# VH-VL binders against RecQ-mediated genome instability protein 1 (rmi1): the designs that were tried, part 15

Target 1, 235 residues: RecQ-mediated genome instability protein 1 (rmi1), of Schizosaccharomyces pombe (q10160)
Amino acid sequence: MNQTTTLSTELTELGVRVQNRWLQSLLDYLAKKHSTGANTTPQLVMQYLVASDIRESTTSEGAAPYIVSEQHNVRIENTMLLQIVRVREIGISIVNQLEYLNDLEELKKLKGQKVIRLVHDESGDEEQNDDDGLTEAQDAVQKGSELKKMCRLILEDSNGQRFWGLERKPIKGIQLSTKLGTKLLVKNVLVRRGVLMLDPNNTTILGGSIEEWDKDYFPKRLIEELKGELSKTKA
Below, E stands for the ipSAE of ESMFold2; O stands for the ipSAE of OpenDDE; V2 stands for 0.75 times the mean of E and O plus 0.25 times the DockQ between their complexes.

## First folded at step 5 (VH-VL)

Design r7c2 (from s33 with heavy chain T59E V99D; framework fv_roconkibart; at its last look DockQ between E and O 0.02; V2 from the best seeds 0.00; counts 0 for: pae E 13.4 > 2, placed apart)
Fold by ESMFold2, look of step 5:
Structure r7c2 (fold): chain C 235 residues (1-235), chain A 123 residues (1-123), chain B 112 residues (1-112)
Amino acid sequence: as target 1 above (235 residues)
Amino acid sequence: QVQLVQSGAEVKKPGASVKVSCKASGYTFTDYYMNWMRQAPGQGLEWMGWINPYSGDTEYADKFQGRVTFTLDTSISTAYMELSRLRSDDTAVYYCARDEGYSSGWYDAFDIWGQGTLVTVSS
Amino acid sequence: DVVMTQSPLSLPVTLGQPASISCRSSQSLLHSSGYNYLHWYLQKPGQSPQLLIYLGSNRASGVPDRFSGSGSGTDFTLKISRVEAEDVGVYYCMQALQTPYTFGQGTKLEIK
């Protein structure tokens, strides 16, 4: 049996359409890394794949079947492999998001001061005097939680087509801190006015990132991007 | 998959310097302070100081001030500890350890430790 | 510097029996938040230390519930309800209220 063909078939069962030349290059690399021919599992290949750019590592069979921005009220029943280009919180004001991100940055400078993050307490939540005057951003930082309401994503398929995805219900793992290049499997998704309608039932997070995109991005470059967006909304 | 991997054992002469590396994987390197400890043979643990990988700020225990330097290479998620003017009583296993991170309230509990690096200072 | 004193320094225990280790600090570790900045570590033979208990009484991830921590201010206790063979090693308390962070001298637990 051909190792590349069997692995490609196994990866397709996991929802991933791997480029054969990319897979062969990986197998050659892994063989060099081991003294003898070691068995390579689909799970090991997936670790390298989620760290890759799917424009290079996967085929168009996992891409969107048409120009998504031109579609309305269609359902993409097939499984797509997508990577996250950007995450934006749209249910919380940009000002509050900037406050949250700036507070996170300032917290890193306060090492040596004892800060308690009360994530589990039997009676603490009923004391309204403790959170009176706290902004949503301050409360999230104090509790060690993500600032989140509803995210909109810029998604990219293996052909380099970019389109919007809207989080209709909270998807765990999708927030401002989600790494750029995170891989998603999306299936049976409704497209409305050119936007994918995402929810936990149609979206599976595989993880990963694209190092060039994500390096030094959260939170500093995100802060700068949001400041730029905020300044455009002023008269 | 979260781990700290340190450089290998070293043998040094008195008066020399040693530089121990600590490579982090499986987490965001800049979100957690890195601490350094040592343990002389058959003895207890001693805290040497910390470095903030986000800012580069450091604090050294007074005992080591002037002889120890903590540095970083954030591009490869690696922290370094350099100890100069070595003496025989610097023979010890040196450990790096991360704290529990800024999102957890800075308890300064060391939840992940490197495997240790034996530094032997011969007579 | 805050001095941490452990007792006993050597603790032979029969397999399956309870064990108790005391740790005393030279000053209160009780922070204004109400938490005690006292942590416990276990160093098994030939291994690096591992976190057992943080903030006096909270078990770290993956630590069996037979380990418990108690105490406040200057007096702290680590208890093992039923000692098992894997529990052998040296136990350290550490204060993290102020730098320099300081460790107790260690308690060596052995099965007799």
Scores: ipSAE 0.000, ipTM 0.457, lowest interface PAE 13.4, mean pLDDT 84
Fold by OpenDDE, look of step 5:
Structure r7c2 (fold): chain C 235 residues (1-235), chain A 123 residues (1-123), chain B 112 residues (1-112)
Amino acid sequence: as target 1 above (235 residues)
Amino acid sequence: QVQLVQSGAEVKKPGASVKVSCKASGYTFTDYYMNWMRQAPGQGLEWMGWINPYSGDTEYADKFQGRVTFTLDTSISTAYMELSRLRSDDTAVYYCARDEGYSSGWYDAFDIWGQGTLVTVSS
Amino acid sequence: DVVMTQSPLSLPVTLGQPASISCRSSQSLLHSSGYNYLHWYLQKPGQSPQLLIYLGSNRASGVPDRFSGSGSGTDFTLKISRVEAEDVGVYYCMQALQTPYTFGQGTKLEIK
């Protein structure tokens, strides 16, 4: 069996249907990248897949079989590979979200300034800056304090169809800070009024991102978008 | 902003080891290979190897095999380069650099660099 | 190992004049994909290297249009149409076709 066929089969078992052309190109690249001739593993392919645009890397077999927005009380039985285009928290007021995000941005600025100062203060005083503890504490606070109740997602399939996903139950890893372009496997999902009903039983996060989408988005661009939404609601 | 921040300058004796850190921010640390280079004073650039932060796989240049070790702390998006059995000719600025070849195309170009870490090996 | 040879090693240039740097590889850098795995970096004085051109002819983000890369196979050229003061530094070509990745010797561009 050609390495490509074997890998394709293994990936299909994982619910991922890759385009043969994309996979072959990746294999050719990896053959160059790894001089030792290390065997390409499905895990390695997945690393590149989750960083890709699934419209380019995957087939329509993993796409929604219907126009999702036109469906009501229909269950999609096939496993779909989807990527996150947008995340919105709908269980928390926009004002509270903005407050949270602004605080995060301020914390990031403070951290950045400290790093810059550390680089410039070549002065010899060995103050053991406990800066490691502060960074860990801040990262812990960032991970633990993220406001999450219920998210609504804009999802995209390999065909470029966009539709809504709504968390029925909290899914670990779905939050405001979730990277845009994150890949999801969704199986046996109920569609209600054109919206996918997402829960931990039907949704698996594969991870990854699309750099072009995610770059400089959180929190700055998100704040701007939320401000825009708030202004429209007052109007 | 996407950046790599390296640890400060080091002074070591011959035969010692040095460990340089490279902390990534502004991007997904596991989505890009991390490369290490060095530059001796007044000399050109030398590639040392790469590490895949996702898998932990490494490739070292033959010149450094058995003497260099790349490690990761993914929890803090940090890569480490340890060079052992230091010699005077190991005196150089060491750089970490991100490999762009992961998400936007498979170019193996270094688009983001650390500020460099001077390692001085002197008796 | 692939040997990269740059010429010249020193390049004094008058402001506003064009500059050209050659890079030769000991073997073809043309990959089966059709891309040449040659990159150009600029290291300004006291700074880290920065990506200038990737895959022989593509400008990296933020790189001015006065910079251009050309060539294929074993012979590559970096051109600056009009040299500016900020272009001072050492230019390196690098092959990324195979490991170990190897750099040219560097070309030091200085203003006359």
Scores: ipSAE 0.818, ipTM 0.931, lowest interface PAE 0.7, mean pLDDT 90
ESMFold2 (binder alone), look of step 5: mean pLDDT 92; pTM 0.951

Design t1_10W (from t1 with heavy chain F106W; framework fv_recaticimab; at its last look DockQ between E and O 0.03; V2 from the best seeds 0.00; counts 0 for: pae O 8.8 > 2, placed apart)
Fold by ESMFold2, look of step 5:
Structure t1_10W (fold): chain C 235 residues (1-235), chain A 122 residues (1-122), chain B 112 residues (1-112)
Amino acid sequence: as target 1 above (235 residues)
Amino acid sequence: QVQLVQSGAEVKKPGASVKVSCKASGYTFTGYYMHWVRQAPGQGLEWMGYINPNSGGTKYHQNFKDRVTMTRDTSISTAYMELSRLRSDDTAVYYCARGLWYSSSWHLFDYWGQGTTVTVSS
Amino acid sequence: DIVMSQSPSSLSASVGDRVTITCKSSQSVLYSSNNQNYLAWYQQKPGKSPKLLIYWASTRESGVPDRFSGSGSGTDFTLTISSLQPEDFATYYCQQYYSTYTFGQGTKLEIK
């Protein structure tokens, strides 16, 4: 077996159906830079693959087998490789989410200024507790935790089909700050009214992102998008 | 050995169109984006856009979006850039340049064509 | 578009000199998630196409001599040639690839 066929087989065992022309281009690049040749491992290829757009890097064998939005009460038993287009928190009000995101932005601004300004105003160590009158958003920022109850996702497969995913149970790593283009393996998933019903048993987070989507998105563009959604519901 | 060989120099009148070709060899043509960059006399480099030769999808800089068309023919590993409604300030050397697969790029513009001089004069 | 400003526009130097060229972007080209600066440097000799010299701000392209080094992060970047050779007289461009692709106006390095 040649190197491309061997790697493709090994990646398929990991749940990923790699596009041969993409894999060959990666191998050519790695050979030029590192002279590694036959030492390229599936794990190394996976590192590059999770940073890719799966519409370019993977085949339709890992895509949804049909138009998902037209299905009800069916189970997709096969493993799908998907990428996250958008994340929305639906268990917490948009107003509270905006408060959280604005507080994060202000905190980042303060940390950025800390290298050139030293004053005695960071004495919050003694007041760091849950019972000091903080809102849910303020408490999450103070603790350094994510604001999370239940997310709805826009997912995309290798064919560019987009569909909804709903967390039936919280999945660790899915939150407002999750990188756009994060790769998921989803298997044995129930489809109800055109929506994938996700939980930790059927969803594996591979990581990664799509740089063009994710750069400058969190939190600024997310704030803009949420404000737009809030305005439509207030009228 | 990666090579990008461009078509020859062109002299055009204002209002005409020019189509520059870029023939690729020594690599998998559909595995890399093809970019077009121009350089006016005595000036710096200006990115015009790219084509994904696998899908045919394009992205153009807004300065050119109304006048540029980028295409490819995968059977002969050749990319094309057509610029219409030429003006005298379109006089430049036009380069094709290979970019590593964009969504997972480690660096861009590692190989360049030799350049095609386009002169626009009345 | 992210504007790239180079300084100086031109300079004269002698063989063996240490030369620095600076490049400033109008916004950060550091992607915090992978901690990489999306910045490249190119060398262009008269009548020839540009040659990639450095990417990721500080990584030398294959075949580029050790005397070339890149440094900086965020918005401020520097190309240094530690011991100038006769073949190094050229125009140098920085380029960002964080959001679309823009080049600095160039720095012409001439023999003194």
Scores: ipSAE 0.208, ipTM 0.673, lowest interface PAE 5.8, mean pLDDT 85
Fold by OpenDDE, look of step 5:
Structure t1_10W (fold): chain C 235 residues (1-235), chain A 122 residues (1-122), chain B 112 residues (1-112)
Amino acid sequence: as target 1 above (235 residues)
Amino acid sequence: QVQLVQSGAEVKKPGASVKVSCKASGYTFTGYYMHWVRQAPGQGLEWMGYINPNSGGTKYHQNFKDRVTMTRDTSISTAYMELSRLRSDDTAVYYCARGLWYSSSWHLFDYWGQGTTVTVSS
Amino acid sequence: DIVMSQSPSSLSASVGDRVTITCKSSQSVLYSSNNQNYLAWYQQKPGKSPKLLIYWASTRESGVPDRFSGSGSGTDFTLTISSLQPEDFATYYCQQYYSTYTFGQGTKLEIK
C-alpha cells in the first residue's frame, strides 16, 4: 500500500479526509526536511492539518451536505470538519468584553516591558521576580473564563461555506481567545434556522489555527471589531 | 488513474431533453465536486453548474437553473446532467470535470471527460 | 459575472518562438485574505477536452513543461510559452474561479 493511501485511511478513521495532493505535497516537504521521509505518522500529518486551511487540505466529504443557512430542524448526520472564522461572546455585553480585553492588553504590555528589562539587565542584582504580574495575568485569564456564557461562531467548511454555530452548552476551549482557524469535528448536529446547535456531545476540538487569520487578532483586532459593533448599535 | 468517461453523442429535436452521464474512476467519487461545462461549436467554454456527489447538493448557473438537473449515483460513481427544453443553441460538446479545490472559492478542473456531443436540430 | 477577455483571439507562431497570451478580468480575482489570484489557464487541442496548465495565476500543474509560465495579478494576467514546441499548437483559455466560473473566449495558437 502506498504510504499516502495508508495515511489517508488512518486519517479517515480520525474523521479527517485529506486531499491527496495536499498530503503528497506534505510528504514531499517532510522528505526534504527530514532525510527519512519513511516515518511520517498520522499524528504528524494532523499537526500540519490543523495548521492548514481545510479548503486546501481536505476533501468535500467532510463539508456540510446542505446549504446550512437554508435548513431548519434538520440533523446533519455526517461528521463535518470545520474551522472557526470568528468567535463572539453573546452572553456578555460588548462593554464588559471590551473592559476585559483592554485589561488583557495592558497586562501584555507590562509583561513585554518586563521581558525587555530582563534582557537588558544582565547585571547580577536579584531583583525580586514580581510574580504579581503573572498572577494578575492568570487571574485575568481566569476571570475571562468566568465571563464566558455563550459563544456564537462563524464556521467554515472545506467548500468555503460559512454558517453560524451557536453553543447550546459551553464547550471547553471555545472562548474569545480561541484561535482563529481552530479546527472542529462536528457530528450529528441539529440545524435550526440555518444555525448549528453546538454542544460538547456533537463538537470536538482538534485545535490548530490559521496563522494568517489569527496573527495579531487577539485582543487588538477583536477590540476594534467590538468597538465597531458598539458604534453601529448606538446609531 | 483518474478517469471520467462520458456517454455517447446525442441527437435531439427542439423541445426534447437530453441526459448525459459521466462515470468516474480512479478516485473517491464522493470526495470531489463534479462540474459540467459546455462548448458550442467554435465557441468558448461555459460553466453550467456542479454537484456535490456526497450530498447531492447542486449549484447551477443562472442561465440554466430552470432547465438543468444534475444528479449522481454513488453506487456506480456516475454523475448525470439533464438539460430540458432543448434549443438549437444548446448544440454543443458537454464536458464533465472534476473539481479540485485549493481555497474557499474553489474548483480547478483538473480532470475532464472526453466530452459528449449534443446536436439539437429540427 | 466576471468577464474574461483574452488577447489576441488568434496567433500564428513558429516552433521555437516565444509566445505571450494576455487575459483581463472585469474585476480583480485577487483574494486579499490569502493573496492568491484565482486564475487558471487551460490548453485544448482540437477534438480533445481542456487540460489544466496553470493555477493560482503562476503555479504549474503537475506534468506541465517548464516552458509554460503564468504571471500577473489582480485583473491582468499573462501566459507565456518560452519556446514553442510542435505539441503546443492549441487553443488556450484563461479561467477565473474567484466568483463562479467564467472563461476567456480563447486564443488559438496556429503554426505559421
Scores: ipSAE 0.013, ipTM 0.512, lowest interface PAE 8.8, mean pLDDT 86
ESMFold2 (binder alone), look of step 5: mean pLDDT 91; pTM 0.927

Design t1_mos (from t1, 30 letters changed; framework fv_mosunetuzumab; at its last look DockQ between E and O 0.63; V2 from the best seeds 0.00; counts 0 for: pae E 5.3 > 2)
Fold by ESMFold2, look of step 5:
Structure t1_mos (fold): chain C 235 residues (1-235), chain A 122 residues (1-122), chain B 112 residues (1-112)
Amino acid sequence: as target 1 above (235 residues)
Amino acid sequence: EVQLVQSGAEVKKPGASVKVSCKASGYTFTGYYIHWVRQAPGQGLEWIGWINPNSGGTKYNEKFKGRATLTADTSTSTAYLELSSLRSEDTAVYYCARGLWYSSSFHLFDYWGQGTLVTVSS
Amino acid sequence: DIVMTQSPDSLAVSLGERATINCKSSQSVLYSSNNQNYLAWYQQKPGQPPKLLIYWASTRESGVPDRFSGSGSGTDFTLTISSLQAEDVAVYYCQQYYSTYTFGQGTKVEIK
């Protein structure tokens, strides 16, 4: 049994069905970088796999078994590997979400302008309002990282099929700030009206992202997308 | 040994097209992207685009979209760059390069072809 | 488009001396999620294709001599040749791969 077959078997036990051509190219890279090709572990491969596009890195054995949008009251018992294309909060108004996200954007600007001054903790000044409203923006960011009621996801499988997932119960780690391309293992999920019914018991967050999708997305591009969705609703 | 061997030099008139080949050996051709980069005489390097030989998928630098066409023939392990509507400023050495895997969407160029000089003159 | 600007355009260094090449990007090439700088350095000798030296700003490619090192983060990067050898005469390019692929204009290194 060669190294590729051994690793593929081990990764399958973790719920991931890796394409041989992708795995071989990773092994070639690692051998060139470290001379560690013979010592590559499935844990190391997973590190790179969660940062990949599963359309290129995984096989259809982990994909949805049928066209999900055409199904109702069906349970997918097998484990699927999916990646998050988009996250939307549907239990909180778009206007309130936009106000919150704009506060986060303002905090980013203040952080960039005040990095040195933010570490100035020993002010000795009588007034403790030295952060120019940053503390309120930081509190909004802190509160905003908890801004969550119910998310709807656009999910994608290894075949490029996209479908909806709806949180039936809140899943920790799924919120507006979740990185695009985050990998999920979804097991024993009920499909209703073409939508995967997600909860903490059937969904495991593996992490990762797709760099091209995620970089420079949160919060600025999300704000623009939400504004567009609000405009269409008013029309 | 990984090798990328390109076709020979070409001389073309403005308005013509050129097709440069890049034959790969020493690795699984469909497992890596092929990138094209050019270098005008005495100038720096300019990325043209990539092709995924497995799917035929491509991405182009916007400067070349509409004029550049990347293709691959998996049976011969050969990638092609076709550049149409040639102009004098397209005079350059054209390189193919293998995309060393790095991340989900981005590669480093670890092996390069020897280059193909394309001269465009009236 | 992320513009890459190198300095100097050309550099003459005595054998055994240190050569330093700077590269500045018009935007940060640091991706905060993985804390890596998407910056590479290439060496190109006359009549040859470019050769990858450094990636992730500071990681030396396999087979590249220890005298080559990269440093920097965000928008400002440096390639250092700690003790110039005769075979190091070349043009050196920085390259970002954060958003598409763009190269600096090159720095010619010569022996004084």
Scores: ipSAE 0.269, ipTM 0.681, lowest interface PAE 5.3, mean pLDDT 85
Fold by OpenDDE, look of step 5:
Structure t1_mos (fold): chain C 235 residues (1-235), chain A 122 residues (1-122), chain B 112 residues (1-112)
Amino acid sequence: as target 1 above (235 residues)
Amino acid sequence: EVQLVQSGAEVKKPGASVKVSCKASGYTFTGYYIHWVRQAPGQGLEWIGWINPNSGGTKYNEKFKGRATLTADTSTSTAYLELSSLRSEDTAVYYCARGLWYSSSFHLFDYWGQGTLVTVSS
Amino acid sequence: DIVMTQSPDSLAVSLGERATINCKSSQSVLYSSNNQNYLAWYQQKPGQPPKLLIYWASTRESGVPDRFSGSGSGTDFTLTISSLQAEDVAVYYCQQYYSTYTFGQGTKVEIK
């Protein structure tokens, strides 16, 4: 059996159907890294898959079987592989979100400055590992989790269909800081008025991101988007 | 063996158009992007754009938007760059390059064509 | 657009000696989510197209000799040839592929 075929079969068992061309390209890449193709595992492939655009990496078999926006009170039994295009918190005021995000941005700047200083001060003094920056970042992440109430997602399938997902119950890992392009497995989901009703029972986070979407987005671009939304609401 | 073979040198007048071809072999043509890069004599490298031969999708450097057109023929495994409204400043060696990808819109240029000299002179 | 600046513009090094080329980006090309630097190095010999040497700032392309190494992160990068060989005479370019694709102006490496 061709390595590609074996990998594809194993990935299918994991609920992911990959495009052959993508898998071949990935294998070529891995071969360049001197990773003997022999050492390519489905788990390794999955790491790259969650970082891929599923429109390019996966087949339509994992896509929505219907035009989701036209469905009402329909349950989609099919397991869908989806990627997050946007995240919005709808249970917290935009003002409060902006305050939180601004604080995060300031913290990141401070951390960046400290790293730059550490690189320049290669003078030999054993200054104490101020683990404080990591703790602050962790605290910020914790604060983010505390602010979470209900998110609305823009989701996209392998066919490029975009539709809304709404958290009916909080899903761990879905928050404002969730990376764009994060992959989700959604199964047996109810659609109401063209919106997927998401909960922990029907939604599994696979992780990952699409670099093109996620680069420099959080928090700076998100802040800009939220400011824009706020201005429209006041008009 | 992966090969990109480009068309021969071109001499054009200002205002004319040029179309350069890049024939790919030794790999699945639709599995990789094709990038175009030019190099003026004695100058550095300038990215023009890319095409996805599978989807026909393209991205251009803003500098070339409206003047550059990238196309691909999957039946012949050939990519094309057409540049219109040529100027003297467009005199350069034009390269096609294979863009290796796996996850996002970043590509590594791992194989290059031999280059095509385009001379724009009155 | 991210501007790439190399230094020096030209370098003359004796055979067997170390050659060092620097590259600076106007913006960070480090993606925090995967901790990868979207930086490549190319070698171009006269009358030839560029050849990929290094990607992800420090990963050698297949077939590239061990004497070539890339280092750096964020905005500052270095290509090092540990022991210059006669066949290494070329122009070297850094390239970012973080946002679009831009190249440094090139560094000409010659034998002293």
Scores: ipSAE 0.488, ipTM 0.799, lowest interface PAE 1.4, mean pLDDT 90
ESMFold2 (binder alone), look of step 5: mean pLDDT 91; pTM 0.924

